VH-VL binders against Hydrogenase maturation factor HypA (hypA). Designs and how they scored, part 23

Target 1, 132 residues: Hydrogenase maturation factor HypA (hypA), of Synechococcus sp. (q2jir9)
Amino acid sequence: MHETDMTRALIQTLRDWWQSQPGQPQIARVHLVVGQFTCVEPASLTFAYAAQTQGTFLQGSQLVIRETPLIAYCHPCGQEYKPEIGRRYACPNCGSPMEEIRSGRELKIDYIEIDYIECSTNFTPPAQPEVA
Below, E stands for the ipSAE of ESMFold2; O stands for the ipSAE of OpenDDE; V2 stands for 0.75 times the mean of E and O plus 0.25 times the DockQ between their complexes.

## First folded at step 12 (VH-VL)

Design s3 (from q2 with heavy chain L98Y D106S A108G, light chain Y91S; framework fv_benmelstobart; at its last look DockQ between E and O 0.42; V2 from the best seeds 0.00; counts 0 for: pae E 4.1 > 2)
Fold by OpenDDE, look of step 12:
Structure s3 (fold): chain C 132 residues (1-132), chain A 122 residues (1-122), chain B 107 residues (1-107)
Amino acid sequence: as target 1 above (132 residues)
Amino acid sequence: QITLKESGPTLVKPTQTLTLTCTVSGFSLSTYGVHWIRQPPGKALEWLGLIYWDDDKRYNAAFMSRLTITKDNSKNQVVLTMNNMDPVDTATYYCAHYKYDFWSGSYGFDYWGQGTLVTVSS
Amino acid sequence: DIQMTQSPSSLSASVGDRVTITCKASQDISRYVAWYQQKPGKAPKLLIYDASNLETGVPDRFSGSGYGTDFTFTISSLQPEDIATYFCQQSDSTPYTFGQGTKLEIK
């Protein structure tokens, strides 16, 4: 359910970007970064993408997901650690509660492949109002 | 600039059907979805449903049997119809735009209509 | 449906005070929480998105924190113009749901 809605939003984001590109090139692959702490299931998202892109400008394109682990920083210990999602978030060394997340919350486009060309997110898309 | 504006009757009798229209500007309904949200006086906000740019719809199950959302892209209008209105349905009804930026991860109801108070009374 | 339990329902504070509002989700919703300000007779205004990100143009005295089920909204130094009702909202899944709201008044 969540992934379906997210996919629709993603398609809109990509459309806005695509329309702004000269010649409206064919998108080959969309690379996403998905953190483990986002509750997003990569397989579900990929499935939704494949289904929802049919009949669109993204037909035939592939969604590629790179996952990032949950990493927190313990200030008392002065070190990073990997919380156990759904189990234990506190620092394994001192027991301090998790306060700072360094990784694992990502949910964004990393870059887009157009035919044989890679387009990085360093491209600032035009200001985009977005979808439901 | 994105704007939304609700229009329709402000008084509905019990058992009658409410029809509200949301007129949007600053964006196309062929590209963005619109949500309907209501708020009884002094109460919490309640999400009713949405219509996506591709005409797909989502309804709150609590209202699914009574609620229909449609749109006309050419008129930049979204229409909400709710059957069998009851005094409990008295509320300010909003249409709203929801953003989600996959470049930055930003999301939320960023633009709202001013809302229209609908009173259900005999 | 995901329930958002917001507390307190109302509070009164003095100008300059630190104000804290909490919202608890009925299930883990990661960071998919937004906070809104609603002034009387007006539509809600987005203040915080993604649990802790400040919306553009919003004063930095507003902040949000939390993850999973427990979320906090904070006004570091209450100003007269902050009189409003504040709402949390989850965007984890449809139907989107809101907290009950917190009516904030100034003493």
Scores: ipSAE 0.475, ipTM 0.802, lowest interface PAE 0.9, mean pLDDT 91
Fold by ESMFold2, look of step 12:
Structure s3 (fold): chain C 132 residues (1-132), chain A 122 residues (1-122), chain B 107 residues (1-107)
Amino acid sequence: as target 1 above (132 residues)
Amino acid sequence: QITLKESGPTLVKPTQTLTLTCTVSGFSLSTYGVHWIRQPPGKALEWLGLIYWDDDKRYNAAFMSRLTITKDNSKNQVVLTMNNMDPVDTATYYCAHYKYDFWSGSYGFDYWGQGTLVTVSS
Amino acid sequence: DIQMTQSPSSLSASVGDRVTITCKASQDISRYVAWYQQKPGKAPKLLIYDASNLETGVPDRFSGSGYGTDFTFTISSLQPEDIATYFCQQSDSTPYTFGQGTKLEIK
């Protein structure tokens, strides 16, 4: 997906999870793992998230991205290497084309940080300041 | 438990407006979007558009001048409206659930309606 | 729009054969390819997502591979029930687009 469409899918995932939670907590941070070989630009994703979460249950939450490096494995050499993204993908030792990717394709939630205890909605809201 | 079902006319005349309703169950339209996809007889599937949970929409540029997708969350319904139908628009029309789940990384059109064949003929 | 070019358009094989179908995207779409099975008169059924992951309940004789622009779908040992049309779909960007399909028949 492009970053804008991916952010909408992320919000769908978060809403589904959030609606199933007791207390429906306020989310502070969403931690993603994004691989370098996903065609996803982290800065663009963060920008779209901030724009699309205004006025939602995610209001004020922060998207935090951990990138994973592109790591490939060269079978003729029997070892891992780091392709030069945008420049050279083949094994630097033997020139074999990149075939086995061991890291860099991730696109998923790592974990979610919340601000509220699970049962915060079990409390009666404060009454209006006027007395009966 | 997720189900989608298309309903509407099976025969329309050229120039008429097609209205199809997708009734959904097992998920909330305030959480998930719905896509419309058609398949002309013997031809490839053709994505028409989608409506997101927040009412934002995407349309295939080939159809956007005559295509409208709306929804009613309380009725669990998504409505496709296509103006100025032509015999070339004869196809089976599907509504489909699409999920990209950031927990598992699962994505794709995982649930489809059974489809409704719409014939455009005089 | 991203074009998905699927090959071959039709294929005839025997029960037990290995079957391979390919799709090529007109631009880099990362892993965002799904593969579907469609039997006549039925809605498509999702088999593989993210290029290589099996959908729940799909037999392990089905597999997928590829990244970027070149993708492969394989049935390791063809069964009689696998007679269908198979097609790829890119989910990288709207409009989502589908391969033209491969009609699979048994000799």
Scores: ipSAE 0.078, ipTM 0.643, lowest interface PAE 4.1, mean pLDDT 84
ESMFold2 (binder alone), look of step 12: mean pLDDT 91; pTM 0.931

Design s4 (from q2 with heavy chain L98S Y107W, light chain Y96R; framework fv_benmelstobart; at its last look DockQ between E and O 0.11; V2 from the best seeds 0.00; counts 0 for: pae E 8.3 > 2, placed apart)
Fold by ESMFold2, look of step 12:
Structure s4 (fold): chain C 132 residues (1-132), chain A 122 residues (1-122), chain B 107 residues (1-107)
Amino acid sequence: as target 1 above (132 residues)
Amino acid sequence: QITLKESGPTLVKPTQTLTLTCTVSGFSLSTYGVHWIRQPPGKALEWLGLIYWDDDKRYNAAFMSRLTITKDNSKNQVVLTMNNMDPVDTATYYCAHSKYDFWSGDWAFDYWGQGTLVTVSS
Amino acid sequence: DIQMTQSPSSLSASVGDRVTITCKASQDISRYVAWYQQKPGKAPKLLIYDASNLETGVPDRFSGSGYGTDFTFTISSLQPEDIATYFCQQYDSTPRTFGQGTKLEIK
């Protein structure tokens, strides 16, 4: 639930992937996509990553985060809208509760940069449930 | 072929220390953590604690003063130590493996040991 | 600690019936709920994770739904082999906590 525990889970996921790779590549950057509707604070996650990767296979690597906005769709109005996170999630026009989320629930490794060659590697984590 | 198996004494006297060993196979303790859960007879399951792959630990606050979880990666063993046992600690003790996600670090418990009943009585 | 309040405590139904069991969390836990089946003398078996995802090898008559605080577990057509205790578990926060269980019996 906290950024430190989330970083531990990220490192565990990266280690599983890394151990499956021939040659144990040196990782330069880990590119992560984080949605606004995930309650993740990117700066805190980046700080925890730097602290927790010291002395590991990820030492010296950088966490790079791309944030995606919360976008919902209102069926009665036929229109996308941007909920006010922490205040109001319902459609601002008709008051319909938020139900269809088009963006903002992402939490995934986008790709991993490796120092010895340029590789765009999409990580395939264990299935992540969509926020219902 | 992930398996977990609890071993240790089945009878413990009040005030004694319980030591249980979870022997694992089909996964590495250097990459996955292990949980301890117990079930008193006829009652709900109670989560006791977790040891992560990096040897960091989390304990249920209700038991934290009495619990120690350790591991030996080379022996594929996780050890639960619980001090000052009381008859209310009579339960079936399980070790378990879990899925993981970024939000909680661990998901649901997908593999369980068979459990061992520990009775605490004079 | 997050309390998981499960209802009913016991349930009796006929083969072919639709069975519904609910859990209510004491705070918002998103979708981080699992459902287990436990037969007497056996370890729990995971059926549903993340509120609605069916674990591999589990029959599709089992399903789950919910988000936030209210969660539902359903057996669409009860079979004789479904006699067991069913319980929910939250894994949104530490400590992980469990519902007290629902004992399911066949009439």
Scores: ipSAE 0.013, ipTM 0.616, lowest interface PAE 8.3, mean pLDDT 84
Fold by OpenDDE, look of step 12:
Structure s4 (fold): chain C 132 residues (1-132), chain A 122 residues (1-122), chain B 107 residues (1-107)
Amino acid sequence: as target 1 above (132 residues)
Amino acid sequence: QITLKESGPTLVKPTQTLTLTCTVSGFSLSTYGVHWIRQPPGKALEWLGLIYWDDDKRYNAAFMSRLTITKDNSKNQVVLTMNNMDPVDTATYYCAHSKYDFWSGDWAFDYWGQGTLVTVSS
Amino acid sequence: DIQMTQSPSSLSASVGDRVTITCKASQDISRYVAWYQQKPGKAPKLLIYDASNLETGVPDRFSGSGYGTDFTFTISSLQPEDIATYFCQQYDSTPRTFGQGTKLEIK
C-alpha cells in the first residue's frame, strides 16, 4: 500500500538521521508536512506509522501531520485560488487550466522533537548521511 | 557509498523501444526516488521522469505518451522504457538520486550514474 | 514549464579571476535552484543547492545566491581544474528544468 511503503521509507530516513545523531536521542514526535495534493491519507499514514514503529527505535513516538492546502496561481487573473481536488482544477474565474501550484505538493519532515528538547528551529535538514 | 549505473543498448533503431536499467547501491529504492535525465550531445540536460520510493511516478509531459518507469526494490533496479525512438532522442541517459527526499521533498540531484550514450540510427 | 535562462553561454577567464554566471527563472521559484559542474565525458556534479548551500566536499570558492527569479553562481578565484560546463536547475515544479549551460574556459 502507498502509505505503508511511505512509512517504511520514512522510518528508514529517520533511522539514518537518528544513527548520525550524537547519543541517538529518543524521538518523541515526528512532524510531517503533507500537502493535500499528494494523495497521501494522513490517517492511514498515522496508522501505518504506529504499526511499523513497534519494536523499533521509534516505538512510542508520535507522528504529527500538518496539512497544506492545494493553492494554484492563475496568471491570466493574477491571483491565487483553491482548486477543488478531484473536481475542478481550472481557475474558477476565467477557466484557465491549472499551471502553477504554490502549495499542496509538500511531503517532508518539518522537524523532529526529541525528549526534553523542543527544537522549533526552521529545520535545515541535516545532511543525509552518505550510506556506505 | 551511493552509486548508480545505467545499462542497456547503446544503439536503437528508429521506431524501436529503448529499455535502460539503473542499478543502484548504497541506498534502498524503498527509501529514495530515482530520476531519469538525458543530455543530447553538446546540449542541455532534460528531465524525463521520476519514480518515488512509494512507486509513484512523475513524467515529463513531453514524453508521457512514450515513457514508462518501473522499479524492482529487491534487485535495486529502476527501468526506463521509451517507445518510438527517433534520431532526435540520441543522448546520454542518466539516472540520478535526489538529495533529501524526506526532509525537503524532491530535491537536487546529488548522485548520478556515469550515463550511457544511446544512439538512435537506422 | 519553468524556463531557466542561463547567461552567458560561454565564458573565458584567467586563473584567479572572479567568474559569475546568472540564471533567470520564468517564474518565482523561491530558492529551489541547484548548480552543477559537468566536465567532458562526465556526469554533472552538484555544487550548490537551495540557491546558496554548498554541497559537501565542494570548495568554498564556489557560491550561489538569489531568490525568486534571479540567481547567481560565482567562482571567487578560478582554478585550472574548474574548466567545465556549468548548469543551473530548478526543482520548484515538474518537470525539472535546466539552464542551457555555460561553457567555461581558461585563457
Scores: ipSAE 0.085, ipTM 0.663, lowest interface PAE 1.6, mean pLDDT 89
ESMFold2 (binder alone), look of step 12: mean pLDDT 90; pTM 0.928

## First folded at step 13 (VH-VL; framework fv_telazorlimab)

Design k1 (from r1 with light chain R49Y; at its last look DockQ between E and O 0.49; V2 from the best seeds 0.66)
Fold by ESMFold2, look of step 13:
Structure k1 (fold): chain C 132 residues (1-132), chain A 124 residues (1-124), chain B 106 residues (1-106)
Amino acid sequence: as target 1 above (132 residues)
Amino acid sequence: QVTLKESGPALVKPTQTLTLTCSFSGFSLSTWGVGVGWIRQPPGKALEWIALIYWDDDKYYNTALKTRLTISKDTSKNQVVLTMTNMDPVDTATYYCAHLKYDFWSGEYYFDYWGQGTLVTVSS
Amino acid sequence: EIVLTQSPATLSLSPGERATLSCRASQSVRYMHWYQQKPGQAPRPWIYYTSDLATGIPARFSGSGSGTDYTLTISSLEPEDFAVYYCQQYSSDPYTFGQGTKVEIK
């Protein structure tokens, strides 16, 4: 249910952006970054996206998810480490609690990929959508 | 149009319990990625966040105040209620509620709309 | 909890001068956000995401920084700019504020 409601909010964000764009471009792929240390399962999100985009301006578009690893920094040891999600979060070297998270909490749009229609003698790649 | 309005007593005696209501329109607290926060400001002093409540009923309190605070929401009435026990004259402040929203472009929550604030004076 | 420390506490300057306000975080944050507040008013969003001006904010304002060290700069102070400025982080709950820098007329 969480992913269903999140997907609805993501689609609304995309709709607002799409309506503000010159020409309201055709979207091919939405690239999303999802960290391992979130309560979001990529497969569930992809499923919800496919279901909720049917019959909308996102018809036929694909949600592409890049998962980022959980990486923490141990100040006493002065180094990064990879906590074991669901098992051990403290520094494996000194036992200090996890305090500074360097990666793994991301949940954001990376970029939007727009479809091209090929021209016979002139090819212009799609401009990257601006990120607010 | 998003609007928020704080309401509650202007005057509270020491040891009494303060109850503040944030009434809002233009958004729903059932929407994923939405929250309401309470921030206070003693006269002539800095802003101090107090409490947050999210759409999923997750709640956070300022550590120094947490034993005195309770936050709740009524999604059907578009209201958030803050209760603060054992009021003291040092709690005299303007209390604000503010809309919190998740931004998928930055990957962060942010406060975008604030109420006008309500002054609560604690004195005998 | 991330603590934000602003400096200086008060910045006394004349119109036309350059103002530089600092905000230091107790641990790394992705972005710093800024508010302006005038007496008797609610805080107003001023700069989002370190450097993006909120709607209607004059170009003389700018923001910069990364990691733990962030600044708000006013290139040439106007009479309307004398106010208190707060930094805020949204990287971790609870979303804490700095204690403010008051920019006042010398």
Scores: ipSAE 0.621, ipTM 0.734, lowest interface PAE 0.9, mean pLDDT 87
Fold by OpenDDE, look of step 13:
Structure k1 (fold): chain C 132 residues (1-132), chain A 124 residues (1-124), chain B 106 residues (1-106)
Amino acid sequence: as target 1 above (132 residues)
Amino acid sequence: QVTLKESGPALVKPTQTLTLTCSFSGFSLSTWGVGVGWIRQPPGKALEWIALIYWDDDKYYNTALKTRLTISKDTSKNQVVLTMTNMDPVDTATYYCAHLKYDFWSGEYYFDYWGQGTLVTVSS
Amino acid sequence: EIVLTQSPATLSLSPGERATLSCRASQSVRYMHWYQQKPGQAPRPWIYYTSDLATGIPARFSGSGSGTDYTLTISSLEPEDFAVYYCQQYSSDPYTFGQGTKVEIK
């Protein structure tokens, strides 16, 4: 249910941007960054996107998701580590609780790919009349 | 247009409980990525974040004030209520509520609209 | 908790001068936001996401920075720019504000 509502909000954001763009270009792909610690399921989000973009300016576009891992920083150890989501969040070296997250909470648009309509100006220049 | 307005008592006695209401229009707390926050400012002092509530009823509190704070929402009334117990003269401040919006470009929330604030004086 | 330290506490300048306000975070943040506040008024959003001016904000304002160090700059002070400026971060809970920099007329 969260992915559905999130997708709606995402589409609105994309719409606002799209409307502000000169010529309202065709969006080919939306690149999204999703952290592993966001509780957002990429497959569910992709499904919701595909469903909700039907009949819209985003019809035929693809959502491309890049996942970022959960990375925490242990201040006592002075190093980064990868917590085990759902299992162990404490530092594996010293056992200190997770206090600082450096990666894994991202939910953002990275960039958008636009289809360039190659105006094939097949300007066939008019045949110069043969000056006989 | 988004608007927010704080309401509550202007005067509270020490040890009493403060109840503030934020009434808003132009948005809904049922919308994904929307929240309402409370910020206070003692006279001539800096801003201090107090509490947040999101559309999904997720709540966050200032760590130093957490034990004294309760935030709740009534989506049907477009209201957010903040309760703060055991008021002290040090809690005298202008209290603001503000609209919080998620931005997909940055991946962060930001306060884009503020109420005018309500002065709460704690005095015996 | 991320602590934001603004400097200087007070900046006394004349109209037409350049103002540079600093905000330092105790740890790295993704973005810094800025608010302007005048006496008796609520804070107003001024700069979002380090460098994006809020709607209606004059081009003489700019924001920059990364990591722990952020700056708000006013290229040429106008009389209406004299106010208190607060920096704020949303990168980590709890959300925190700087103590403010007062820009006052010399």
Scores: ipSAE 0.804, ipTM 0.869, lowest interface PAE 0.4, mean pLDDT 92
ESMFold2 (binder alone), look of step 13: mean pLDDT 89; pTM 0.887

Design k2 (from r1 with light chain R49W; at its last look DockQ between E and O 0.65; V2 from the best seeds 0.73)
Fold by ESMFold2, look of step 13:
Order: structure tokens, then sequence, then C-alpha cells
Structure k2 (fold): chain C 132 residues (1-132), chain A 124 residues (1-124), chain B 106 residues (1-106)
């Protein structure tokens, strides 16, 4: 129900993935996609993540959130529109109630960034791009 | 270890109300992103989704059956109860309950564990 | 409601043959999921998210597809593979199932 409970579930998903990975990778950033029409507040998630990752395999990692806008489709008008969240959800052109949501309900991991780990004394730093 | 088990009557007369209980262990319905669903399968026919209940007490019913269905949970007993009124011989089926879990990779729910099912026969 | 149509209804093959099962959705879905069911048993998860084999499922099984058209392939049938296979979608409530494809011994 609350962002703390959601964050606990997210961390468990990340733990399961991490345990399945060779080498037990060091995680730098977790990129999450969060729609505007969810019961989730990004700032609350970020706060809960920072608190809950202390002393874990996610220590020092950052939760990075990309928000998606609420986009609805008005069938009578045949076009998309952006509802005013918390104010007006109906189509501004014809007044039809919001029925079809095209964007804004996402809640998922986009990708995970791994810290670079030097594993050999022969490692050479990444080369600078060649000057053309 | 997640387990679910359906219990209820094996035989119901037409017009009677069916009550099925899903008793489960290895998860809690208070946990974010968890749900329980009911699916039925008439003998020799396809699976049909009939009802869902989520951790936040949100509920969904198959539209064709909605007026006859009620789903509820008792989180402290690890049980979900399905009630279906006005039973008809066409409702004869094996009824399953299944664990529904949110997957953060796909952003979707899915069923990962099923009960063994219970056959309910509706006969005059 | 998204309707899933499986074909063929019955696939009669011998052990060692390749089986290809189709599932078509009435509108686009993000992923297709597959279950195996044997008589008197509950459905068993088989393939998740179009192509990810569930735990313990042999590598002779594979899934593919996108949009409205999805397939389950068994590269070389084993005796234990003769069963009914159902597709399912989770893209939209209700989470509907296909009517099943029965894979049986010729």
Amino acid sequence: as target 1 above (132 residues)
Amino acid sequence: QVTLKESGPALVKPTQTLTLTCSFSGFSLSTWGVGVGWIRQPPGKALEWIALIYWDDDKYYNTALKTRLTISKDTSKNQVVLTMTNMDPVDTATYYCAHLKYDFWSGEYYFDYWGQGTLVTVSS
Amino acid sequence: EIVLTQSPATLSLSPGERATLSCRASQSVRYMHWYQQKPGQAPRPWIYWTSDLATGIPARFSGSGSGTDYTLTISSLEPEDFAVYYCQQYSSDPYTFGQGTKVEIK
C-alpha cells in the first residue's frame, strides 16, 4: 500500500536478480519507470529506497526515476489528451469521462547500472575517443 | 514455499450458493504486489478466469459472472473466500485458486503457483 | 476483453518430432505466457514473458512472438510432453486464456 512496502518488494526483486548474477555485481543505479497515474510518489520512493538500502548489497546505489505522463484517449473525439490529475479527468473537448489510459500506469525496472570492477592487474583504462 | 488449497462442497444443487475457501501458506495478502485469483475449468473445456483480490483489497470479477460473485480475504487466517450464487449445471467445473505476484521487470502481474483444484458438480 | 485463439486444436505427432503451437490475440499484447496441463492435474507454468522458461522446463521448449502472434515450439517431442498447452495474457484484465492445443501421440 505505502511506498515503504513497495520499496521492500522492489529490493527483494533486486536481491533475487543479484543472487542469480555471476560475480555478485556492485549496483550503481536502479532505473525505474513510474507513471503519473499510480498511487506512487517518486520522492517517497527515493526516500524509502535510500533508507532501506543502508547496510545491504544496494549500499551506495541510487534509485533513478523516469516519470511517464498520464495520457488518455477520447473515443468520441478520436484523439489523445492529458487529464489534469486531481482536477479534471474528462475530455476537455467533449466532456466524455476518462476511459482509456494510454500512458501513466507504468511501474517497472527499466535497467540496472553496474559499477566497474577492476578484476586484473593488467587492466588498461578505457581509451579516449580517437581524434579524427 | 508457496502452497494453496481449495476447499468446499463437491456437489451443489441448482440455485444454491457455492462457497469456496482458498487456504494458503508461504505468503501474506498484506504484502505489496500480492493477490489471489480464482480460475475454473469445466470438464473438457478451457480455463476461465473468474475473480481476483489484491493485497490492497482491490477486486475484479469476470464480467459475465460479476452479479453472482463475491470475493473476500482474511489476511490473519491466510484465506480467500469465493461465493457464487444461483449455481447452474453449466457452472460444473474444477475450481482453482492461484497466487498472483507483481513482477517489476515486466511491470505486470502473473500467476506463479496454483492449488490442486476442487471439482464442483452442479446437479439436480 | 482480449480473446486468445490457439491453433491447431489437436496436434498428433510421434516422439522425436517437432511441435509448433500457435496463439493469436484479438489485440496486441506485451507478452504471452504458456501452461502445460496433464489430465487430472492443475495447469503448470511453462513459459513466462513469451520466451522465458519456467524453473525446471527442458531446453527443447522455446517461445517466441510479438504483438498478436505467438508460438510455443518443442524441438523434439519426448513422451512426457504429450499434454494440453494453454496460452495466457496478463496485459489487460481479465487475464484470459486460450482454448488449448492438445499434443497427442499419433
Scores: ipSAE 0.683, ipTM 0.783, lowest interface PAE 0.7, mean pLDDT 88
Fold by OpenDDE, look of step 14:
Formats: structure tokens, sequence, C-alpha cells
Structure k2 (fold): chain C 132 residues (1-132), chain A 124 residues (1-124), chain B 106 residues (1-106)
């Protein structure tokens, strides 16, 4: 349910960007970063994107998702660790609760790939007047 | 156009509860990535974030004020209500509500529209 | 809590001069936002995401920075620029503001 609404918001963001671009280029791929701690399911998001982009300026474009792992920082230990999502959110060394997350909450556009319309300038050179 | 307006009492007695309402238009708190926050500013002092509520009813409070704060939303009325208990003269401030929006480019939220604020004076 | 420290507290300058405002975070943040506030008015968004000017903001304003150090610059002060500027971070809860820099006329 969240992915559908999120996708709508994403599309609006892309639209705003797209409208601001000279020539309104065709978007080939949207690269999105999704953290593992966002509770966003990449497959669901991809599905929602495919469904909602039909008949829009994003038709035929692909959503490419890069996932980022959950990484926390333990201040007592002075080290990063990877919490086990859904299990224990504490430092494996000292047991300190997870307080600082350094990775895994990301939900952002990384970059957009656009199709370069080769402007086939069929410059038909003007017919040189036959010098009679 | 997004607009926000704070309403509530201009004067509160010490130990009483302050209730502020943020009435807004131009957006819905049912929209993904939307929130409403409260910020206050004592006269001649800095801004202080107080509380935040999101479209999914997720709530956040200033840690120092958390025990005194309750934030709620009525999506149908386009209102957010903030209550603050045990008011003290130190809580005298202009209280602002602001629209919060998610930005996919940054991956963060930001306040893009503010109310004009309402001055609340706590005095005997 | 991320503490934002702005410097200087007060900046006294004349119209036409360059203003440089600093905001230092106690911890690294991803972005810094800036607000302008004039007496008796609500804060106004001024710079988003470290360097993006809000709608209608003159090009004489700019923002820069990374990590813990951020700067708002006014290339040439106009009379309407004299105000208090606040920095703000959203990278960590709670959201925090700097104490403000007052840009005043010399």
Amino acid sequence: as target 1 above (132 residues)
Amino acid sequence: QVTLKESGPALVKPTQTLTLTCSFSGFSLSTWGVGVGWIRQPPGKALEWIALIYWDDDKYYNTALKTRLTISKDTSKNQVVLTMTNMDPVDTATYYCAHLKYDFWSGEYYFDYWGQGTLVTVSS
Amino acid sequence: EIVLTQSPATLSLSPGERATLSCRASQSVRYMHWYQQKPGQAPRPWIYWTSDLATGIPARFSGSGSGTDYTLTISSLEPEDFAVYYCQQYSSDPYTFGQGTKVEIK
C-alpha cells in the first residue's frame, strides 16, 4: 500500500524534473536507492512503477533499484556493524542498543538516464542553383 | 497554494494546558510524504522544533518536551492539534506550524511552507 | 542531538559588502537548510539542500558546505538582506536549528 502511494509521489517528482528539462527528454531509466531499513519492498515498488507509468511520460522507462544495507554505528565500541533486521538492533560486541544508523534508510533518486534522441538533422542541403 | 494558520489562546496560565490548532489548505495529510510540524520561538530567541506528525500518523517529539506534548491530526478537517501540558512562563513563544514534504532527490524531508505563527504568553 | 552553531552571532556590514555566515554542526549532516527572518515575521525558507535557493531568492545568495561546515554567502548586501539567518538540519532527529546570525547594517 505504501509503495503505491510512494510511487505516485515519485512520479510527480520525476514529472516536475522532466518538465523543467529542455526538450523534455525521454527517460530511459530511473535509478533509485532504497535502504533495507525503509520497509520498502523493491519488487513491489518496481511493480507499482510499471503499472503507474503506463500512458505517462515515463512509459517504457525502467526503475532500477539499488539496495543499501542497514549499517549502524556503536559509539561505545567505536565501530560500525550490520544489525540483523527483524531480530536484534544492538551492537554484537557490547550489546548497546542501536542509536545511530549510517546506512539503510535511504530512499532517493540516484540518477536518471535519458535517451538521446539523435536529432537526425536531415539537413537536406539546399539545392545549389544550377549556374546556368 | 499551501497555507497554514495557527490558532489558540494568546494567554495561558502557568500549569495549564496549551492547545494549538494548525489549519491548513492546499495539501492533505493523507498524501504520502507529507507532514506537519510545530516550531516555536521565544521572543528574541532561536527557533526550536517541537513536534511532527506524518501522513501515516507517525509522530515525533522534541525529546526535552516529549512528556508534555501530544500531536494529532484530523485529516478530514485539514487540522493538526498540538497540546502542551504544564505550561510555564519559559514556554512563552511564537508557535508556528509548517508543512513538511519529502524530497526524493535528497531523500529527506524539508519544511517548505510556514504559518504566520501565533504568540502564546504564559503568565499569571 | 545535533547542535548547530552559527557564527558570527552578529554581522555588521554596509550595503554592497559581502556577507559570509557559518553554520557548524556537532556531527556530520547531509544537508543544511537556511531560513531568513525579519522582525515580526515568520521564518522564510531561503536555501534548501545546502545550495538550492528557494523560489524567488536572489542570485546574490548562495549556500555551500559539507559534513559539519556550511556557509551562506551574500555576494553584495542589499538593504532588504538585513535580517536574522538560521541554519537547520533534518539529517537526524531531533530536527535542530542554529542560534541564528543577525546581519545588521553598520
Scores: ipSAE 0.843, ipTM 0.885, lowest interface PAE 0.4, mean pLDDT 93
ESMFold2 (binder alone), look of step 13: mean pLDDT 91; pTM 0.901
OpenDDE, look of step 13: ipSAE 0.841; ipTM 0.884
ESMFold2, look of step 14: ipSAE 0.655; ipTM 0.759
ESMFold2 (binder alone), look of step 14: mean pLDDT 90; pTM 0.889

